# VHH binders against g5egk6r2213to2383: the designs that were tried, part 6

Target 1, 171 residues: g5egk6r2213to2383
Amino acid sequence: QRWFYKHFPMVWTGRLALKSTEAMINLHLINGSETFLNDVLGRQVTEENPRRDSVKILQRLRLDNGQVEHIYRILTNPEYACCLALSSVNNIENLKENDTNLKSHFIDYLINKKIAGISSLGEVETKFKSARVHVFAPGEIVNRYLSELATSLHDYLQNTDTRYLLIVFTN
Below, E stands for the ipSAE of ESMFold2; O stands for the ipSAE of ESMFold2 at other seeds; V2 stands for 0.75 times the mean of E and O plus 0.25 times the DockQ between their complexes.

## First folded at step 1 (VHH)

Design v03 (framework vhh_surovatamig_d1)
Fold by ESMFold2-Fast, scan of step 1:
Structure v03 (fold): chain B 171 residues (1-171), chain A 125 residues (1-125)
Amino acid sequence: as target 1 above (171 residues)
Amino acid sequence: EVQLVESGGGLVQPGGSLRLSCAASGFTFSNYWMSWVRQAPGKGLEWVATISSSGSTIDYVDSVKGRFTISRDNAKKSLYLQMNSLRAEDTAVYYCAKVSEYSYGLDEEWYFDLRGQGTLVTVSS
């Protein structure tokens, strides 16, 4: 547990939402551009670019239609930011309910529907008008990505049965 | 850049009517399916109605069937929602949304890009 937090420090905490359901998550950057991630999530130093409080899933991407290589290119693009999303531990009250919501309403939902979630993050007055978030549950594409680019992390997640999502911020 | 500007919300008594409008810019409006989505106080986002690019295919959430009518004017780049027989449960912020054109193969239960600031509808006596 110490090993994970030492190597993949938390970069953001907030709400992940899908329809009427939400779960509190922590994001840990595992690959890609930290600079881009900080730009899209906002900075706490100024009111001009305040920190984002939530990520909402507003559209669905089918994973069973032969687009595997295209999706893999999104995960591996070094100009993007690929994060591991874990159930937040910031509030011990409701921790079990939050973890259950993450599993039932996000992870299982995405797996059972064979989809990824996507949404726009663009603000009307910024260069982030084209920014998007992609939310992937564990599966063949994610397993391939982790086994090729983050082998130690992949082993850790499998050995601990950790519930997670991969969240990729794109431009 | 996609821009959607909603208008027409307000305070109305139960049984009353309102007509919501949405002005679209920054994309070829006539090529896209459009939807109305709402968020009631303390609730999550709820899909209300969808209309195809030509206007020939229309669908509604069960709770508004027979009371609401979605329509569009492609020449004016506008989307409308005529709301009749309003109920307290219809109180919400209403958003005009462009149905995603994402090319990876969307499901039939498509989620929508929210581009507008919404318009508040309050049904109260």
Scores: ipSAE 0.000, ipTM 0.125, lowest interface PAE 11.1, mean pLDDT 78

Design v04 (framework vhh_surovatamig_d1)
Fold by ESMFold2-Fast, scan of step 1:
Structure v04 (fold): chain B 171 residues (1-171), chain A 126 residues (1-126)
Amino acid sequence: as target 1 above (171 residues)
Amino acid sequence: EVQLVESGGGLVQPGGSLRLSCAASGFTFSDYYMSWVRQAPGKGLEWVATISSSGSTTDYVDSVKGRFTISRDNAKKSLYLQMNSLRAEDTAVYYCARGPDIVEVPAAEYYGMDVRGQGTLVTVSS
């Protein structure tokens, strides 16, 4: 039962409670005109079939083929192009500039661009510790797929020992 | 240690008024949006009102607009909800909540919050 949940036709950034009184998902708006050439672990996104691996990530979260296709159609719009990557972070207590699990360039990007109001390393750590799941996406992805993503992520987290999950949507 | 403590609930007759208070500690109160949420017997949580960190912006669920007023005192680290013209449908446990963390949209469309207190019971009954 999702006592705290409501659909968000205009949400840009915020928190979502999922079958609890505590937030399980932090939603972070990223600028659709900006792209990540590497994922949060430094893996290079290639120009040859750049979405092949992201299909597996979305399928792992049990999104259906229609939802996956629609997400990709949004991401082909230049105004909404950004990054989709799945990363697990096991030790948020040790988050710092040189954290191998969260590449320093991603942390620096969040701070320099003031993504979701983050302007310091302390704010990054506080926000990441406040929820188990962090979704970085254009507002259109969040607005259209928040309910489906929340349901899939809740099911995924019930069946995994992953401490923290970072999802960044990419073209 | 982050803590929110609500007070001011009680039994009131229809048409009456109550003022709820929330005392915050363990964080920089003036940096956060603050909200009131409620849970009626046998129902889920419902967002009631939100106030910005400075107090300049407020938002309310439609059913309480014109009857309830959210306010804050950053110097006292306190949040308030003035409830007027109370109705039986307002009967609920009221919770003080920190957040939403960041809101770029009308608060009425967002229900996610971080820290929540233990609540204070409001009963509107004749």
Scores: ipSAE 0.000, ipTM 0.113, lowest interface PAE 17.3, mean pLDDT 63

Design v05 (framework vhh_surovatamig_d1)
Fold by ESMFold2-Fast, scan of step 1:
Structure v05 (fold): chain B 171 residues (1-171), chain A 125 residues (1-125)
Amino acid sequence: as target 1 above (171 residues)
Amino acid sequence: EVQLVESGGGLVQPGGSLRLSCAASGFTFSSYEMSWVRQAPGKGLEWVATISYSGGSTDYVDSVKGRFTISRDNAKKSLYLQMNSLRAEDTAVYYCARDLTYYYDSSGSEAFDIRGQGTLVTVSS
């Protein structure tokens, strides 16, 4: 799943990403120099207070502090570890909400990493059939949509049928 | 509701050691960065140390680096501060706090969610 590692440099579920330091480093290298997640990871390695910089990066997505807090609570909450992935990618064409190919690659990653108690495709089909993927094209970020998503994200992730939410940003 | 209960403070001579404990409840402890914050007599709140939610990274105020060690046990929902080579200037009420700086663009005291009464540390001959 080299394509998945290129387009999903890490699963932003807090604790789980940090358990696989070698994988995180490899994903950083594979995804190249100028993605949102590579920028965040680089700052976390080199800066004295990388958490503050991560918040500022999220604020550049035109989110207020309350929305940033809401997203960060979800991203760092181990209870949602299997449920949310945030990725920044280059040169993705024709990706749209509920992209089946992108969803399939994320699900395959979860099975291979044995995350969320998923061990078979049948379990995926039963529990995560309604998983959503949202893609933001370069320069086409809709502030109102992001604000609405941020405020409802907690409720969305509490729904058992829709616990998988993938948010993808393109450069 | 969020509850934080500090313990382990007391009277100790300069150069001595103390281990502070904090018992957390009412939230998912393993999802939050935790901090120790102190207030010396007649002074404001001072951040002392922070630990990441996994325990993999720590940070300290310069005056305690090399003397204090922050640690956590997520299974027990407990936070600790091992204090060595104590000095008179370490005399303060120590609070454990849920660290919300990761969520806010602020390192001010308002970003530290203090709930308990604290535990008094007195360093005196």
Scores: ipSAE 0.000, ipTM 0.113, lowest interface PAE 17.3, mean pLDDT 56

Design v06 (framework vhh_surovatamig_d1)
Fold by ESMFold2-Fast, scan of step 1:
Structure v06 (fold): chain B 171 residues (1-171), chain A 125 residues (1-125)
Amino acid sequence: as target 1 above (171 residues)
Amino acid sequence: EVQLVESGGGLVQPGGSLRLSCAASGFTFDDYGMSWVRQAPGKGLEWVATISWDSGSIDYVDSVKGRFTISRDNAKKSLYLQMNSLRAEDTAVYYCAKDSGWELLDTSYYGMDVRGQGTLVTVSS
C-alpha cells in the first residue's frame, strides 16, 4: 500500500461497518473535493476538531437494474468526493486478518449480491455536513470509471490483485 | 408470514460438537441470504455467520472461524450451522435470521427479521 500513499492523499482512517463486521480502512482521495470530504468527515480526532470514526452501511442499491448512468454521474462529479478504500496498515500483526475481512465480508458480499452499500451521515450543527455514501466493490462500473479516469491506478490494482472498495460521498 | 424454526441445541461439553438446523417458510428462501445470530446470557445480539442465496459468499465472526460451518439446502428451505470445538463462550441462544438486504439493515449488526424462538446451546462440563 506504499504506492497509494505516494500518489493519492490519505484523507481519513476509521472503521467501515456492515452488520456485525468491521474493517479498518484508509481513504485515499482520487477525484473530487477534499474540502467537501473534510466538511463531512472532519479533519482531526481531537475534541476541538473531531472526526467521524466510522461509516456504517445501512442500505443496499441494486446494480443490475439500470443504475449505471446515475452512478457514473456521481462518481465523476467534481463537487463530490470519490475515494479508494484500502485495508489499514496501522497494525501489521492484524493486517492479514483485516484484509481478509475486507475481502470476505465486504468485497465478496457486495459482488455476490450485485449491490452497492449505502449509508447516510447526519448533519452536526457546527462540525459535520450531512452526506450520502455509496460503497462499490470492483465490477463493471468501477472498472469503467478507473479505466477512463485513473488508468495507472487501475493497472496497479489489477496487476497486484489489491483488495479495495470505491467509496463516494455526495450531498 | 415469515417463519423460522430453529433446532439442534442442547448441553455439550467443551470441545464437543452440535449441528443447528433452521426450517424456513413464508418466503422465497432461495432469494435471500441467511444468517445465524446469537445472544449470550446478559449480552446483546451478536452476528455469527452469513451465507448468500447461492452459497457463493460465506462469512463468519472471527471467534468462530475454523470451528463453525454455515450451509444451506435451498430445495429443503433449510439453514444449518455445524459447530465444532465448542467453548464456554459459545453458550447462547442461537437464532436463524433472514437477511433482507433490499431495505435498511439492522443497526445492531444483525438481520432485521428474526422470527424464531431460538435454540439454546449450553457449553459446560
Scores: ipSAE 0.011, ipTM 0.118, lowest interface PAE 9.6, mean pLDDT 78

Design v07 (framework vhh_surovatamig_d1)
Fold by ESMFold2-Fast, scan of step 1:
Structure v07 (fold): chain B 171 residues (1-171), chain A 124 residues (1-124)
Amino acid sequence: as target 1 above (171 residues)
Amino acid sequence: EVQLVESGGGLVQPGGSLRLSCAASGFTFSSYSMSWVRQAPGKGLEWVATISGSGDTTDYVDSVKGRFTISRDNAKKSLYLQMNSLRAEDTAVYYCTRELDYGDYESPLYFDYRGQGTLVTVSS
């Protein structure tokens, strides 16, 4: 389905390492136009294949084949996603603050690494003021987080003009 | 073009050790973060460990912290994974992969290259 293509011109996904004196965030830019559609929606395989380059965004989240299929089904079936409405999409300002100061750490990383040419807090606010951010910790409740992400993507597509979606997977 | 060749896999007993190697060619090895990812039988890909281009920073999935050590030799264009205290759950095909070091990112280009893999079996 092509509805995701028109609404996600740019998607960021990555990983956040919080328990390190030299904290690392790995971010991958996926063009939400043709590349993202091909990687997530247009080029899925239902058979198990360890080299599914067509599912790049889901591969970077280190998901098993069942989790990949679950996200794919939710992303391609809005009716299914509606049944799992757990929360709204969070913008970067609403990112959860935890004991590791996750929000400021994430913003500092974007600035320090000049991700997408960002060099200051003002540029983060200008470019990503309407961005939606999802932060997932690894664990046994991944299916719940995947459902939450899907319901947030559904809400984003129905109710917002947000141009960027940030997906951050913590270690 | 870009080529990654893994080696060092094999059969080992629980509690044993193995050292995996990855020989890289076709790119400036020291400019890229490198990772090890694995795929257990019937499971999806799991990221295991990452090391920055300079070797100054490393990161591990929780299940291998304290047991596995990622390292690199930029002069030899080689990546390594020292695996100690191996468990049955570590049985998988291990892949060497190249990631962008975003400290040097100036373009929206993204490429993830992966080798053919090396099988690690932790028996009995």
Scores: ipSAE 0.000, ipTM 0.112, lowest interface PAE 18.4, mean pLDDT 55

Design v08 (framework vhh_surovatamig_d1)
Fold by ESMFold2-Fast, scan of step 1:
Structure v08 (fold): chain B 171 residues (1-171), chain A 125 residues (1-125)
Amino acid sequence: as target 1 above (171 residues)
Amino acid sequence: EVQLVESGGGLVQPGGSLRLSCAASGFTFSTYAMSWVRQAPGKGLEWVATISGSGGNTDYVDSVKGRFTISRDNAKKSLYLQMNSLRAEDTAVYYCARVEGIAVAGDDYEYFQHRGQGTLVTVSS
């Protein structure tokens, strides 16, 4: 667990929402631009750069053949940030509920429907840049991406039975 | 073990109102989002409304927004659908369903594996 936190720093914490459910997540940057991600989500460090507190899934993307090719283009965008989303451990009282909600209402939902979640984060003048957000559950696309570009991370996630989402921010 | 029992359906005139009820048992009701889904004669299942486990969040298909209200009573393990300004197009068998994931407009309804027997709502001429 130490290995993971040393190599993939936590860059954001907040709520992931989908219609009737919410889960608290931590985002760990695994590839792409930290600067872009900070411009979109905000920084923890300064009062002049407040952080967004939530990302809400608003649309669905079908993962058929055409969307798969489009997704590979998203993952190779020069202005992007790719994050691993893990259940937040900050609220000990609700830890089991939060982890169960992430699994049952986000991960299993996306897997069973063969879809990705889509969000749009609007521009907020002088504070936040706009971004498109894609939320992926474990599956063929994510497994291929992680096995090719982050094999040690992929092995770690398999060995620890870690519940996760892959969240990609693009301009 | 999961049981859902609907009631309150019937024959009504256009513009009328009905209140549907669903009694749940065999699971921890308050931890699950619940939905109403319907099936019109000769049609597929259509998602109608969802309510979160706490009751704090609700969502509706556009065609019923402003006319239908979903609610729940976790102490009584009951789900409700208040239907106002009923139209002939609302004629359907209405099912109470436990949400296994998240219901959104346009989703396929294999997510509603645990449904009750249904209650028939007929909006007559």
Scores: ipSAE 0.000, ipTM 0.163, lowest interface PAE 11.3, mean pLDDT 78

Design v09 (framework vhh_surovatamig_d1)
Fold by ESMFold2-Fast, scan of step 1:
Structure v09 (fold): chain B 171 residues (1-171), chain A 125 residues (1-125)
Amino acid sequence: as target 1 above (171 residues)
Amino acid sequence: EVQLVESGGGLVQPGGSLRLSCAASGFSFSDYWMSWVRQAPGKGLEWVATISPSGGSTDYVDSVKGRFTISRDNAKKSLYLQMNSLRAEDTAVYYCARDWGSYEDVLPEGYMDVRGQGTLVTVSS
């Protein structure tokens, strides 16, 4: 039941509080790809749109208003609905043998929860073929992930069309 | 004025225990998530632990889970960190920090809106 925390513990040692509920954002219990995106970007879940001007993680990443709007534009497009990864060094196909099972479980999770509108294996294969993928090193703590993600976001917002975003954490 | 004042640091032998305290003033302490962050010699800031406004929810960096306990006393406007089974790798300046009013395990320097002056914890023989 807590499959995602088991496989991505560094991502889920912290959570984002939902405004007015003081509840943690939990990918297992809240429906939709916006949950994962909101956790990554420090957004508060709202009935309409995340609150851009109160986003703590984007502030931490030192993104300017134009970069914030660019990310939100990508992420509010149904074709790019979030589970985020940026390719700076590696792609998902280069993961080690012991990471293959984690990749399979993650892909199964994306299908079961309809993350990024994905509902079949064929859709996963099609979308991830063109995805920008950022793989986090095993044993790294979440605050180093944010620093590395900030660098990757700066690079790809300036120079690369970020069509699909997928964040992969390895244990 | 908004202030956070840490105390309780010192020299401790490996395997020992130490309790850090933080006295808050100038704001509604009971309305904020509070955290402990640390900085080891020559290294960057590392988040250690967070506690909710009511004290009902806590979280810890993996390296201290089962050894450290964060707690608070809203009536006394105080935050605490009980540190057990201390290791040489726990040597750092420990800071009390007020969060932006949300829960998160990641607290780089730019995330905290108020931080204390710190208290040094040295774990050695």
Scores: ipSAE 0.000, ipTM 0.105, lowest interface PAE 18.6, mean pLDDT 55

Design v10 (framework vhh_surovatamig_d1)
Fold by ESMFold2-Fast, scan of step 1:
Structure v10 (fold): chain B 171 residues (1-171), chain A 128 residues (1-128)
Amino acid sequence: as target 1 above (171 residues)
Amino acid sequence: EVQLVESGGGLVQPGGSLRLSCAASGFTFSSYGMSWVRQAPGKGLEWVATISYSGSNTDYVDSVKGRFTISRDNAKKSLYLQMNSLRAEDTAVYYCAREGYSGYDLGFPEDTSYFDYRGQGTLVTVSS
């Protein structure tokens, strides 16, 4: 956990939702623009741009039907922010439940169905009404992407068996 | 036995409206996401709209956004598609389709192989 805080800025904390299930996550910026993320997620300093407290998966994208090129376009879009999502709860009892929910209801779900989650963050309070979010579980595509873009992070994740999602914001 | 029966198709002029209905039976309707898919003459099957099992989430193909509205009535075991501002390119056989996985409350619009059952279809012709 400390390793992530040291090497990648924590840019957001909140709720990841899928249907009726939720998990608390921290987002650590791996690549892209923190300014873009703040514009998309809100700043909570005024009523004009309130901070978003959740990201809800509303749609699915199948990964096993020839989407590899499309996925790489999403992951390499120059107008983007790529984040690592980690479980976030400090209380031991709540941490176990949250970590289990993140694994069973998000990570395992996405892996078993061979899908990515999709969300829209269009809000009247931000300039990015059409902002899209893609939620990826660990797998062949993500591992290849991370090995090319963030070799040290990829090595750390493999060595520690860290439970994570890769969350990509685009306009 | 799973049955999906569409109705409401017909001939309309451009700019007109139609409401399609689908009556479901033989399964727990309220446990499944549902979609409308269409096939234009000489073309492949195209996903049009989807609705989650609870009705809370909907999604549409770009060409019909703002014109079509998908809805459902779980008590009546019925699915609907309200089609407004119809265009010649909306001419197609429209099918009611059930998603292949129960218990999901998510749209999954791109892959028509996700649907394990569809009805016989209802023809919509938009012509002057």
Scores: ipSAE 0.012, ipTM 0.146, lowest interface PAE 8.9, mean pLDDT 77

## First folded at step 2 (VHH)

Design b11_h1D (framework vhh_7b2m_4; at its last look DockQ between E and O 0.64; V2 from the best seeds 0.00; counts 0 for: pae E 3.2 > 2, unsure alone 57.2 < 65)
Fold by ESMFold2, look of step 2:
Structure b11_h1D (fold): chain B 171 residues (1-171), chain A 127 residues (1-127)
Amino acid sequence: as target 1 above (171 residues)
Amino acid sequence: EVQLVESGGGLVQAGGSLRLSCAASGSIFDLNAVGWYRQAPGKQRVVVASITRGGSTKYSNSVKGRFTISRDNAKNTVYLQMNSLKPEDTAVYYCAAEDLGYYDSSGPWETPTFDYWGQGTQVTVSS
């Protein structure tokens, strides 16, 4: 819908991977530094201005072992980049498959295990800065974040029944 | 997708020994941890032992000193050597594995969330 894309334009597209599964996603910056995000992911797919093509979940972070306030500090730090990840495909007939895959293999997995996904993006001199990546499914911590810092977006996502992940890039 | 197949179960007298094997499709080196669980009839499945990719082992108190978990990367197999068996060890034994570790460096015991399971092998210890 035009309201969402007017306020949160797409800033990156690529693959999110977990184990042997991947899904195409679009990222929309909702809080934090666009400059930092561009330094980490790149702006364009060219030899001079490359863009990373994927993020792979490599580890799990427990969400139920007393890390709640630390996790929330990560989500709210304005020097980092907090993004909404939505399903992305290049045509309509593949959108349902990719969206279902995102739900079953990423969202449901993270919720059922009570975890966040963790990735590490290595520095590539002159091209990409390094970053840690946290991947969160909808849940209590994410809902708290959205309700406190992006209420209109939170209402939009609930009213449109949009499937999403929250992906945060840190240094 | 990892497939796990257990073998080596059977009937043994108390005080005896058995060696369980868990063969994995693909490389077990790619797995963060492999473990053995057991389930007696009508009871919940409980952890027995685990071994990480780095070789660290953990054991439940009921089997510590009697059971040894090990791995052989060349044979793509994890073993559970069970000595001094007791009737209380009677259960279906399951091999389980996970491919992702935890960022906070906790071992599998903190919150074991194994994703892959074998079909189970019966161990019966007679008095």
Scores: ipSAE 0.252, ipTM 0.663, lowest interface PAE 2.3, mean pLDDT 83
Fold by ESMFold2 at other seeds, look of step 2:
Structure b11_h1D (fold): chain B 171 residues (1-171), chain A 127 residues (1-127)
Amino acid sequence: as target 1 above (171 residues)
Amino acid sequence: EVQLVESGGGLVQAGGSLRLSCAASGSIFDLNAVGWYRQAPGKQRVVVASITRGGSTKYSNSVKGRFTISRDNAKNTVYLQMNSLKPEDTAVYYCAAEDLGYYDSSGPWETPTFDYWGQGTQVTVSS
């Protein structure tokens, strides 16, 4: 717990949505630009410095062998923001339902369909930069990324049997 | 979830017409795309026609000019008007839908899986 948050502090919390289901998540930056991420999502909720409160998956991206290098380039690009998404733990009453939604409606759905989720975040002048969002469940390419570029994090996730998504914000 | 129910199939003579209907339990306004597929005896299920939320249509070459797909959002129904029917049109016809499209696809033809399928309706064309 303390090891994970020491190395990967939470940088955003909000809702991830797919169809009629939502899950509260915390994002932890793994690779890329925190400045870009904050420009896209905002840093805190204020009247003068608002923060986006959600990301909605709107489309699907097929995952296959022909896309492996493109997907890996997305995951490793230092100008983008690659984040680990975990269930939010800030409300014990809702924790079981939130964790169930994250597992069954996001993680298992994406794995079983062999897809990534796609969202688009529109620009809000003076407040938010636009971005495209890729949402990946654990799988071959994500495991390659973690095992090669974030080995200690990969070991942590495996040893704790932690459910997660990898969410990448791009230009 | 969306439930799809086909109707309008039956036996018809060559040269005749049928109109298939696909009724949805949810609003078809919210669906990214709806398509009609058919499966002839001993063959794979193949696409016949599709229509997107924006109204763009696409047809298999074997039915182009003879079949018309349309949608009526107020009735929650997608139609397949089949004219100039031929014996080779004999098949079970399925309605299918997806609520989310594919980012790197220009249309539903290239989706590997539709999320929702109807039970099918038999169309038999005789001479």
Scores: ipSAE 0.255, ipTM 0.672, lowest interface PAE 2.2, mean pLDDT 82
ESMFold2 (binder alone), look of step 2: mean pLDDT 75; pTM 0.765
ESMFold2, look of step 3: ipSAE 0.120; ipTM 0.583
ESMFold2 (binder alone), look of step 3: mean pLDDT 75; pTM 0.769
ESMFold2 at other seeds, look of step 3: ipSAE 0.248; ipTM 0.664

